# Ledger of designs, part 25: miniprotein binders against Probable 3-mercaptopyruvate sulfurtransferase (tum1)

Target 1, 298 residues: Probable 3-mercaptopyruvate sulfurtransferase (tum1), of Schizosaccharomyces pombe (q9usj1)
Amino acid sequence: MFSVGKKISFILPIKGVLQKLKDNAQKTVLLDATWYLPTDTKNGKKEYLESRLPGAQYFDIDEAKDHKNPLPHMLPPADEFASYVGKLGIDRNTNVIIYDRKGFFSSPRVFWTFKVFGHEHVFLFPNAFNAWKTEGLELETGEPRTPKPVVYEGAKLNKDLVASFDDIVKVIESPDAAGVHIVDARAHERFLGNVPESRPGLASGHIPTSINIPFTETTAAGITAPKPEEDLEKVFSSHGLTDKSVPIITSCGSGVTASVLFAALKECGFKDVRVYDESWSGYGKRANEDSSLLATGP
Below, E stands for the ipSAE of ESMFold2; O stands for the ipSAE of OpenDDE; V2 stands for 0.75 times the mean of E and O plus 0.25 times the DockQ between their complexes.

## First folded at step 19 (miniprotein)

Design z1 (from s2 with R20E; at its last look DockQ between E and O 0.31; V2 from the best seeds 0.00; counts 0 for: pae O 2.6 > 1.5)
Fold by ESMFold2, look of step 19:
Structure z1 (fold): chain B 298 residues (1-298), chain A 81 residues (1-81)
Amino acid sequence: as target 1 above (298 residues)
Amino acid sequence: SPEEVEKYIIMAYWIFYLAEEYLEEGKYDRALEMVNLALKYAHRAHELSKKYGHTDLAEEAKRLIEEIEKLLQEIEDAMQS
């Protein structure tokens, strides 16, 4: 979709959400993508079942995954993605508006997942619950809807949005020739290698040549919303990311906060952004056994 | 403002649609809750539109109230079956 003389953002305030509902309510699905770190005592599915934006369906990144891969919540095969979202009432023409209860944390991962499989009409709604309550709108409780299943046609993994381990190796083996920035969304001390990873068997440190932009640098009011575009531009430029045509690969622990950076970079007009789906969960294991893959320090 | 009236009209339509879906699923308690919420939004839109002189929105809200009341009756009838 193109708008002559203005930019259209995939990050919607509540007014934009209402406009989507106004334009085509029957072809709009609200998705609750709430997910918590394993160290958190909260459970996203349980919270969804207790309350939600009216009509919202739940997208579980730990169910909609590659079940043959031991790494956490890796992208599912395309046919399994299609089956999963079809059961939520989503076809290729559906407007999908994704929120999470933290604001801007796990919803970008689901946004990225839809983009990877070629879904055009996908949007983010940060700070959704606060915005809803501020406007005097009620949440839904009780038993949620069970939408009629639909067929999702044409799901196909877009390799231009996903980086593999082999892609990472190519960058670090020839960094000048590759011309790719690897950007790590993890907390600074994990990037430096100064603290152990919470998961056993992972090296402490980072991918050689990568730079660290902890995802919280791109968010406001904790992690409730992304910063405004002007402030995001400043964050990225302060880390040397000024050329919107430069290829970027984002990484983190398991691909969730790397997707926050993905969304922020795309909002700022970066043209070539991929997420390294394995992230440190896969890379750190390899780096524990092969020191040529590991860097530490600044 | 007209934007505030539009908000309640949009929400009334959205919640009305959800009430219809719950009714089709046979989830009568959910359908009843949703249709009453839709009616609350539509009445709020109607009241605000009259207060601020938004004639076209007031007529839209009135028509919507009538449709929602019809659905409410359908849900109550289904609950008696």
Scores: ipSAE 0.806, ipTM 0.936, lowest interface PAE 0.8, mean pLDDT 92
Fold by OpenDDE base, look of step 19:
Structure z1 (fold): chain B 298 residues (1-298), chain A 81 residues (1-81)
Amino acid sequence: as target 1 above (298 residues)
Amino acid sequence: SPEEVEKYIIMAYWIFYLAEEYLEEGKYDRALEMVNLALKYAHRAHELSKKYGHTDLAEEAKRLIEEIEKLLQEIEDAMQS
């Protein structure tokens, strides 16, 4: 009897959230990870200060990053991560539940970040904010509560979840030998190189050998939630991703929507998934200087 | 739908725990505000669960109401002392 180990889904349905709250064996912290593109007029922090789910703390992906790196969203050092989440009242044993106002857009980035630093008890709650509003439930307004700071111990970067530029180069140089799939979460026109990049100095196109799966293909009802697992399997299979043991590297523009793919792939049981943290913000600069790094078209 | 009831229960739990934290911090006014809000949602969950015949959720909501009421008493006692 192969005990098909019940994959503990890290994507929580309402029932899952309820169970976590009911058990109350561990402290649970709800994180608002709402983030918008720099070109958007909306601001996640501002919206959080205006209204939030009761008791939610804000995780700012623009603050919880490596400030010494000029790229937009590079992982912070482990000690800085620990300090940041400690101030949010999160320790190693805290259940962390993450939502964003769009539904399933920026929360996966925060989820990935926690996983990178070895946090076990982290979960996603897709469409939580909108679900509350739809049901007419009251949001918390006014000044957010300041949590009691705690010490987060044992933060250590798991390199198995992060791909570097060197990792990408290895795949490009030996695609057949590497046996690694690079998946680009960007829009198809971006992938093809048919549109100019918004940032100066970036090439237009994609990483050679990469495949394009726009992150919106993995979400339902816009970007409010991931597609059901069965539908995700179909999406990935249609792109040739059927072997769950094959290593995958996800990429996007700035590392955010790559994490959406990360979450979706993990939900489907892919064992080896890494996020290329630099994404196109970093890679595009390199490709602009070296044409051998750039591919265009399908 | 059971989903609607579950949402109210979730909200009640979140606010309930927040009330406990405020109590521990000595913020009795905030604690009282939160505990009353938690009761509101817990009662709504209980009412809806009964209306739609969700017995398990009704029991859960009832238990939660009892826990919140206990906390309310603790807050009131703390305010009078």
Scores: ipSAE 0.179, ipTM 0.639, lowest interface PAE 2.6, mean pLDDT 90
ESMFold2 (binder alone), look of step 19: mean pLDDT 89; pTM 0.880

Design z2 (from s4 with L17Y; at its last look DockQ between E and O 0.27; V2 from the best seeds 0.55)
Fold by ESMFold2, look of step 19:
Structure z2 (fold): chain B 298 residues (1-298), chain A 81 residues (1-81)
Amino acid sequence: as target 1 above (298 residues)
Amino acid sequence: DLTEVEKYIIMAYWIFYLAEEYLEEGKYDRALEMVNLALKYAHRAHELSKKYGHTDLAEEAKRLIEEIEKLLQEIEDAMQS
């Protein structure tokens, strides 16, 4: 159970999801954002077509991307984002509630994507399938809905939520003057440079000056849900992240688990959090060609 | 916070809405499955509301059952056309 306390959170327990459906069913879309690593044998779209939360639409991070960029799942242009979500029946005023079958893994990436393009009413529903079944509610099977397409107006990339490679370079060239923490969500051994990356051509190590908080430190019961806010604050403070006003850039392999950290930091009230969209997929190639960009060890 | 009865009322309305959407799409088998699920939730809400003494919710569930049965008839009529 996440953030059941006294404040309104974008991370919703099932009762919060039900309240959104009660208040505005026709303006609410459930999104299945299930995605698996390329090395996984599972397929999120196939699973969605077999079963889903009733009425859910599927958001494919490997379709809603910048098709001109060879890096994995880079943010699409704003007009392509708008076209994509409009076909799912989502306009700017739609309440979008996002889940993934792992619980709290790929859904924060889609949450971040909506925030990047200025979507206000977007929420996360961790541990959705277990919560649904525990409440005695049925999943939907069979052919899913084909929602009536709508026009999504006003999509505009918010640069305050996205970090570029140039932003990273500015931080590592002047870390004290920049006053920015770069936080790496990857497993510790990948951060240290002790194991090769799964993709060829990437250096092993991390961005100089960066802090490692493997995203699993922020989750409960594996990766099924985020930890409660008070426990998240302990995780972040144990890594020296106590000043909520200091800018933070999250990174990982390809921007998926960096978005888990983004959501966890925002839940704790950190005011200036950006995701480095390229993450190691882009940076690691550069660091393989320029060792001044590479750090290893603690 | 939501009660157990309210949970089933909300779900009945949500599934009812989805049944209407499937009917408009001409997906009659899907609409039929969803309207029957909505009816199941509405009956569960009615049963629980009487058990727990929630008179207002029991009347709401009863009205909802009537609306769902009307939609069921609309779906069946569409399937026979």
Scores: ipSAE 0.776, ipTM 0.923, lowest interface PAE 0.8, mean pLDDT 91
Fold by OpenDDE base, look of step 19:
Structure z2 (fold): chain B 298 residues (1-298), chain A 81 residues (1-81)
Amino acid sequence: as target 1 above (298 residues)
Amino acid sequence: DLTEVEKYIIMAYWIFYLAEEYLEEGKYDRALEMVNLALKYAHRAHELSKKYGHTDLAEEAKRLIEEIEKLLQEIEDAMQS
């Protein structure tokens, strides 16, 4: 009897969160990972300071990055990650639950980041913020609590979860031999190259051989939550992603919505999923200089 | 609604633990604020669970109320010492 190991979902329903809190065997930290596009008038940190779920700490994806890299969201060094989360009161054994105000937009990026550095006890709580906007439930306002700093030990970058530009090149040079699917989470019009890029110096189009699955196809009720697993399976199958053993690389504009796809694919049991961290912010520059790197149309 | 009851229970637990942390830090005023809020949510959960006939959740809420009340006593004792 092959004990089909109950796939522990890292996406927590309300009941899942309750169970984590009840067990109280491990410290639990709630992270507000609210982030908006630079073109948006809203600011995640500002909103956090105004109101948040009680006890939530803020994880700033614009702060917890490699500041030496000119690209918008590159992974920080392991030691910097450790220092950052340590200041949030998170250690290796801490249960980390992540939400964002949109529901399921930027929290997957933070989730992926924790996974990259080998954190085991990390979970997503879709639509948590909005779910708490019920009569009688109060948001925390005023000065956020300053957590007691702790030491985060053992942070090590797992390269199996991160794709580099070189990894992309290997795929496009030998697509049949590589057997790797590149999935672009961007809007269809951006994928096609029908709209100009907002940043100067970026080509319009997509990575050759890549397929387009806008991240919104994996979410329900807007972008508040991932679709149920059954629906996700249908989405991925419709795009030819049926073999869970086939390696997948996700990409987007700046590495955020690529992580939404990462989370959704992992929920469906895909074993080998990497995020191309540079995404189009980095790739588009390269493609602008080398047309062999650029594809347009479907 | 089962979900509504669960939300209140979750909130109560979360704030309860936050109150404990404040107590450990010697922040008695904040601890007191949080413990009272936790108690409010736990009672609401208890009320709603009974209303909707969720006996298991009602028992859970009741146990939580008792734990919060113990913490409240500890905070009050600490403030008087």
Scores: ipSAE 0.524, ipTM 0.826, lowest interface PAE 1.2, mean pLDDT 92
ESMFold2 (binder alone), look of step 19: mean pLDDT 87; pTM 0.853

Design z3 (from r5 with R20E; at its last look DockQ between E and O 0.11; V2 from the best seeds 0.00; counts 0 for: placed apart)
Fold by OpenDDE base, look of step 19:
Structure z3 (fold): chain B 298 residues (1-298), chain A 81 residues (1-81)
Amino acid sequence: as target 1 above (298 residues)
Amino acid sequence: DLTEVEKYIIMAYWLFLLAEEYLEEGKYDRALEMVNLALKYAHRAHELSKKYGHTDLAEEAKRLIEEIEKLLQEIEDAMQS
């Protein structure tokens, strides 16, 4: 069992690796989940096609989403997820290792997605790409290997890991009774509402009662890796997050960096962590129409 | 840094598996490339684990090296046949 207690170890467990090598009972797939903001000139898929870690397959968060929803990066239906990962050669028993070129930016979103659909054997590999380059090892170029398609069975959305707008409203309406912390991963200036939103029709500010923990406070050496657990504990404690049993909802701009917080919180043993999938892309529209949904300042 | 050691072990593990797949496919050159990379990472893991005093990880890395070396031999044998 890859889970140690109630903590999600998002790093491939070292103990037992030898046994797994001997048994060779489980297939392993390496995923490149490199993604950049739409405003960035870089493109993850394009970069993947140019170079990648040996044997890596590409997981495109812009493809593996609900295309019927106009919001960015909404979770796909379970059957669509299953179909997508099946084509990547991933089944229920496959060990999935995920990296991104920045180090620890978009890979947590993919990690969260797998967890949402009940996949047990999924792990993050922080800074894998940069580490590879630092060692002077050659990247794979040319046409990527085509995986053998398989059938992914048993995909079912775990609602305990996903927060809806209704869940947010419940917290806002009864903050004391709800006992839920909403954590915004966005930059501080965005949280305060001091800068305009990039998309039209979005209010500037944050969800009432939410606290701001920019996701960069949970990462080391830029965005290359999560901070060590001890340091993460200090970060969360400084924001009043000390009780690991208290439910937490993470949010951000489009659901990506909220997943960074998700991973970091889970690493620290927080038991109930959900990602608000709509994030500000969805919430900001609602708040623009209803000022009771909007808070500004600290 | 424990994370650094783990990084190298994970990479070695992945490259080992990839080498096995290439061997099964008859792609001996690719298999050889991957297994050599696996060996490099496993040795680095072993070195760092000793440096940082992680005895358990050192033992794990050592065992991994042994498995990789076995695969290397299999690949070399296949190339000579």
Scores: ipSAE 0.544, ipTM 0.832, lowest interface PAE 1.1, mean pLDDT 91
Fold by ESMFold2, look of step 19:
Structure z3 (fold): chain B 298 residues (1-298), chain A 81 residues (1-81)
Amino acid sequence: as target 1 above (298 residues)
Amino acid sequence: DLTEVEKYIIMAYWLFLLAEEYLEEGKYDRALEMVNLALKYAHRAHELSKKYGHTDLAEEAKRLIEEIEKLLQEIEDAMQS
């Protein structure tokens, strides 16, 4: 009889990070993906330049984007992604281990970006700074290294991981026939339409047919780490997400916290999860002009 | 499952590689900081491996210390030239 396969997690505790370094230090890059909302006084690049996990490179989601699109953080073209990560010393075979200073906030967005472009050896390291300190390991300060650029070959957008506005419209026009759950990671009051969006020109509310799972329901100790898998299962099932084969599209304000839900759902074994990259930043503009696109309330 | 000894060996080697890169870049202060931290971790690994009777790891840590000391000397030489 065939053996049941063991689940392999892409979310690494510090011992898993050390194992990757043991196996192939020369082909491993630690990636600081720290990012804050534009209204925050903190700056992720500035913090990276002050201190980092030893040898870490910085991935700036506001630099590695589609510069021709006015929406925030839209995925870059594949060739620009390849050029960007190649300058960080990352090629197709590099083990990429991604952390962010908040714990489990912006690093899933970068993880998803790598997955979208076909990078298989990519992992998340939640709660990285606390874990490092607890193990008695020092951070690096001073001027960071400048890695030798490499060629990244074969970057190609995987449409199976990205949802477009057209994909959303197909779902809301025929929700039962589509059989897709749209899951909104935003805070509940934004989903209900009870508070205005920070970005101008956006309707207040949500995508019709969508359900709200604020991303903080999937995290522990604020946003320092994802909840354990068994608790994540309970969160999703309490919102009616029990069939792991059902297609899910995650959304939020601009695709960052939707990627937290993406990672949490994948950890629980959901087979077909996409991120709506445009999220409310694009959808909310359209819904402001077309009431058939807007829902409010529970 | 990784041991405390292995943790320090792994980190010492990681920092050794970083020190080599900083030396190549001519960032001598950075290279010196990395190689000294690598040496600290390698000595800790050697100390613990002997305490716990891990003879193969003790030999590995000793070899690593020797390589790190060689790199330290290279960095110091470069700083004086």
Scores: ipSAE 0.813, ipTM 0.936, lowest interface PAE 0.6, mean pLDDT 92
ESMFold2 (binder alone), look of step 19: mean pLDDT 88; pTM 0.867

Design z4 (from u2 with R20E; at its last look DockQ between E and O 0.30; V2 from the best seeds 0.00; counts 0 for: pae O 2.1 > 1.5)
Fold by OpenDDE base, look of step 19:
Structure z4 (fold): chain B 298 residues (1-298), chain A 81 residues (1-81)
Amino acid sequence: as target 1 above (298 residues)
Amino acid sequence: DLTEVEKYIIMAYWIFYLAEEYLEEGKYDRALQMINLALKYAHRAHELSKKYGHTDLAEEAKRLIEEIEKLLQEIEDAMQS
């Protein structure tokens, strides 16, 4: 009797959130992970300060990063992560539920970050903010609550969830032997290299051998929620991703939408998924200097 | 809509727990504000659950109302002390 282990979905429906709240045995923290592209006029932190889901704390992906790295969103050191989330009142046993105002855009990055550091009780709540607003539920305004700081213990970076540039190079050098799929979450035109990069010094194109799956293909109703699992499977299958045991590396522009793919792939049961943290912000610079690292076209 | 009822229940629970935390911190005014809001949402959930014939959710909402009222009393007692 193959106990088909009930795949615990980390993407919570409303019913799932309710159950987590009822399980009063564990402290639950709600995180607002709203983030916008630098080119956007909106600011996640500013919006958070204006209104939020009641009791939500803000997780700032622009703050919770490696500040010593010039790239936009590199993972912080484990101790810095621990310090950051500790100040948010999160410890190892805390149920962490993450939402963003767009629905399912930046929250997966925070989800991935928690997973990287070994946090078990982390969940996504797609479209939470918009759902609340639509139902006429009151948002919290004014000064956010200051949580009681706690000590987060045992933060350790899981390298199995993070791909480095060296990992990418290994795939490029031996694509058939590596058996690894690199999936680019960027827009198709960026993948093809048909549009200029916004940042200077970045090549236009994609990683050789990579597959383009724009992250919007994995979301429903815009980017408000992931597609249902059945639909996700169809999307991935259409791109040749049928074997769930095959290692996958996701990439994007700055590591945010790559995490959307990470979450979607994990929801479909893919066992080995890593995020290339540097993404095109880092890779594009390298490719600009070395044409062997650059591919254009489909 | 079942989803609507569930959302109100979720909100009520969330705010209820927030009120408890404020009480523990000695922030009685904030606790009182939150617990009254929780009560509002719990009652709305209860009303809607009955309207839509969701007996289980109605019972859940009722239990939550009772818990909220208990905490409300505790907050009020703490403020008068």
Scores: ipSAE 0.334, ipTM 0.733, lowest interface PAE 2.1, mean pLDDT 91
Fold by ESMFold2, look of step 19:
Structure z4 (fold): chain B 298 residues (1-298), chain A 81 residues (1-81)
Amino acid sequence: as target 1 above (298 residues)
Amino acid sequence: DLTEVEKYIIMAYWIFYLAEEYLEEGKYDRALQMINLALKYAHRAHELSKKYGHTDLAEEAKRLIEEIEKLLQEIEDAMQS
C-alpha cells in the first residue's frame, strides 16, 4: 500500500517492527521463514525450535505446498493455505512480519505467498537476528507457542502475481508484441548454461528472451538485507528495467530467489510483477526434452 | 535516552502478552520464563527513565512492573495447582 504524499515500505527496520508491536500486539504475528537449499546441512525448522524471535511461528515452505505437484514447494491451493496459516493464529486482519535467519533469502517467498492469497498486512524484516541482538533484545528458547487456531476467510489466488508456463510460452513466441521482461534470479553460470543444475533431469541454460539479474545484485552485505531503494533502481536500470509500467516475470530455480527480485522490484514501484512459480524446476525439464525452449550464453 | 526507554517498555508489554498466552496454553515453565524477561525489560526501562529524568515514563514502568509481578504470582500459583 502506497500513499500519495509519503511512500510506506513493506520492508521494516527494527523500529518499524517495534511500532507494529506497540500499536496492536494481539494482531501481530512474527513469522520465521528460514529455509536452506537442499545441499545445505542446516535445517530451518530445527533452528526455529532451538531459538526464535519471541513469540514467532514457523512457516515451512516445504509443508505449505501443493502436495499433488511433484515440483518443489509450489503454491498450495487457497483452502490449504487458509488452513495452514489459521493454525498459526493468522486471520485476514493479522499483521504478519516475516524474517529468515539468512537475512533476506527465503522470507520474500513467504511474503509473496501471502500477497498471492490476498493478505494485505504483510511485511518483511530483513537481518532480524542481528538487528535484535544489536538492540540488546533477547531471543526466545524453549517450547514455542501453540496459538489457538483461527479461521482464515477469503483466501483467493491472485493471478496477477503468478505466471504459468503458458504465460512464459506466450512471451517467447511473440517477444515484441508481449512487451514483458522475464528476469532470472539465478547465478550467472547457471543462466549461461555453463554448470549443471543440482536437480536431475533439468537442462542447463535459460528461458529464451530472459535477462539475468542474480538476486545477490539486489542485496547488501551478502544476503543480509536488500540494498537501499536508490541503489536498487540503479541495479534495475543498468539491466534496462526503467519503465515501471512494463510487466515483469521473475524466475529462478524453484521460486525462492525469484521472490527476492519480486520484493525488490515492488519496493522500487514496478507496477506489474509476477513470479513464475515453477521456475527452472519445471521449465528446465521441458527444455531438456525440447531444445527449442532452451537458450544458452549471454 | 527517550528512544531506549520506549524500546524496553514496548518489549515489556509484548513479552507480557506472550506470557499470558503461554499461561492460557498451560505451558507454565514457558510463561515463567517470559514473565521474568518482561520484568527484566520493565526494570531496565524504569532505571533508564529515572537516569534521564523522564518522570512520566518512570511512573509507567513502575505500574508495568506491578502488573508483571501480579501475573508472575498467578503463574506461580498455577504451577502449584
Scores: ipSAE 0.772, ipTM 0.921, lowest interface PAE 0.9, mean pLDDT 91
ESMFold2 (binder alone), look of step 19: mean pLDDT 87; pTM 0.849

## First folded at step 20 (miniprotein)

Design k1 (from r5 with E60R; at its last look DockQ between E and O 0.76; V2 from the best seeds 0.78)
Fold by ESMFold2, look of step 20:
Structure k1 (fold): chain B 298 residues (1-298), chain A 81 residues (1-81)
Amino acid sequence: as target 1 above (298 residues)
Amino acid sequence: DLTEVEKYIIMAYWLFLLAREYLEEGKYDRALEMVNLALKYAHRAHELSKKYGHTDLAERAKRLIEEIEKLLQEIEDAMQS
């Protein structure tokens, strides 16, 4: 396996967004992926209906999910993903540029979802609203577009980007043989087990063998944008993540902020990164019933 | 500044396309809003291109203004039917 050390960034500043619009204006879709924690009083769909980047469509993480699974925002079946994005006017060749109003919070989850189903032309636009206004560009208000549905062909789940509970168990049962790092994006006090989880029925603590990199260590100006690549590399190396060929599984509460780490790791050229879709919402329930699955403290 | 002129040309065309889509949907208020914003950006691009001496971009902005004005007339006509 030859590595050149050269990479193409999927994280676009506004100049990069404008260049995509220039080059393929008729086949570009802007997606508003705004989502808030259940404890937040805000509603992403309501905010989208009030204002948006001109022409943006809304991607609802809580609609585009596995409706048969009681866990939050689990990946939908491939055919349901295809149907969902096709109704937004997105086909396999569409350039998809994803933003969220918090800056760099829920949009990486949607980015990861597109990657999981094999969509190649997908990009992140952090800090979109502030960048838009700074450039003197107006937002759109009023009734949004209703795009003509298209057929999305070839959606297929890429198992190399998703980790299951069984994958986690294999790592913790044989950590030296597995050679996999499990990285927890949750706040440090949740990782330690010092505070209760907001979702009921979940143990307080973390997956044995995992390390904690709260996702906010990878962001700048709060959570408005990722840190520059050079600084991201320092964050990861300070936690022992220096070999970019070592497999990594990211986890968090429900798979949203684990996807922030996924995007940051991929930006830095880590080759094998998966998101544990269940995250603590599934694992913490099991660990509450089986303490051998639970670790606490540093 | 070539970057500033190009920004407004790109956005004018993007909004022009959105206005056409709104017109096709019969959402005339939305189409009118989008086409007027497209005109605003196209005129700004034209003004800046002349200020900076970018004759090729000035010609592009003029052509875009003409296309947008035609669409504006189409929208106004549709609103009367």
Scores: ipSAE 0.701, ipTM 0.903, lowest interface PAE 1.3, mean pLDDT 91
Fold by OpenDDE base, look of step 20:
Structure k1 (fold): chain B 298 residues (1-298), chain A 81 residues (1-81)
Amino acid sequence: as target 1 above (298 residues)
Amino acid sequence: DLTEVEKYIIMAYWLFLLAREYLEEGKYDRALEMVNLALKYAHRAHELSKKYGHTDLAERAKRLIEEIEKLLQEIEDAMQS
């Protein structure tokens, strides 16, 4: 009887969240990672201040970034990450449970960030608000708590989870030798190059050799949660992603929805998944200057 | 699977801890809100545990109520000082 060790999923239902609170409430931090596109009228921090899961802190992806890089949402230096999360009361041993108001949109980016810096005890809580209400639990309103600052030790960037432009170039120059799949999470029309990019100076199209899996194919309607693992397997298999040992690099517009794919792929047991942090915001500019970097169509 | 009773016990304790944090911060109104909600959940847990015949959970809920009530008194005392 092969004890199929129940893979402790880093994606938690509400019961899983409650179990974490039961087991170690004093070392658990709930993080609201709600973020919206700049073109959206909603503001994540504002909404957090209005209502949140009780005791939740806010992780601002617009603050916890490399401010020296002109590209959006580039990873901060390790020391800055450590300082940021330390101020949130998070240390190396803290159970970090991340949610967002959409359900499964921006929280994976924060999840990936924690993983990049070697945090082990990090989890995602999809559809948190709805799940909370369904269980008859109340949200918190008013001024949030102020965490006691702690020291986050040992933050070190794991390069195995981050792909650079140079990594992408290596793949496109030697596709057969690289054996790496580049997966674009953007909308299909953007991938094809049929629509202009919203940001100026970016080419329209995709990275040569990349495949398109819009991140919405991995989520429930409304981006409330990832699809069940069984359905995710079908999605990935339909795109030729069946071997869990093959290295994958995810990309998108700015690195946020690429992290949705990261989380979904990791849930399905893919072992080597990296996020191209620059994504199209960085790549599209380069491709605009060098047509050899640009592909259009399927 | 966590029972409904356990859910409320867990939440009561979580809110209890949160109330203590607010008290330490001097945010007495916030502390009071959280402690009252904690009591609500703890009492619900106690009632349901009795209804379902869960003696152990009932005792746990009762102990938690007592702890929360103690904190409530501390908050009230702090607000009067």
Scores: ipSAE 0.859, ipTM 0.949, lowest interface PAE 0.5, mean pLDDT 95
ESMFold2 (binder alone), look of step 20: mean pLDDT 88; pTM 0.871

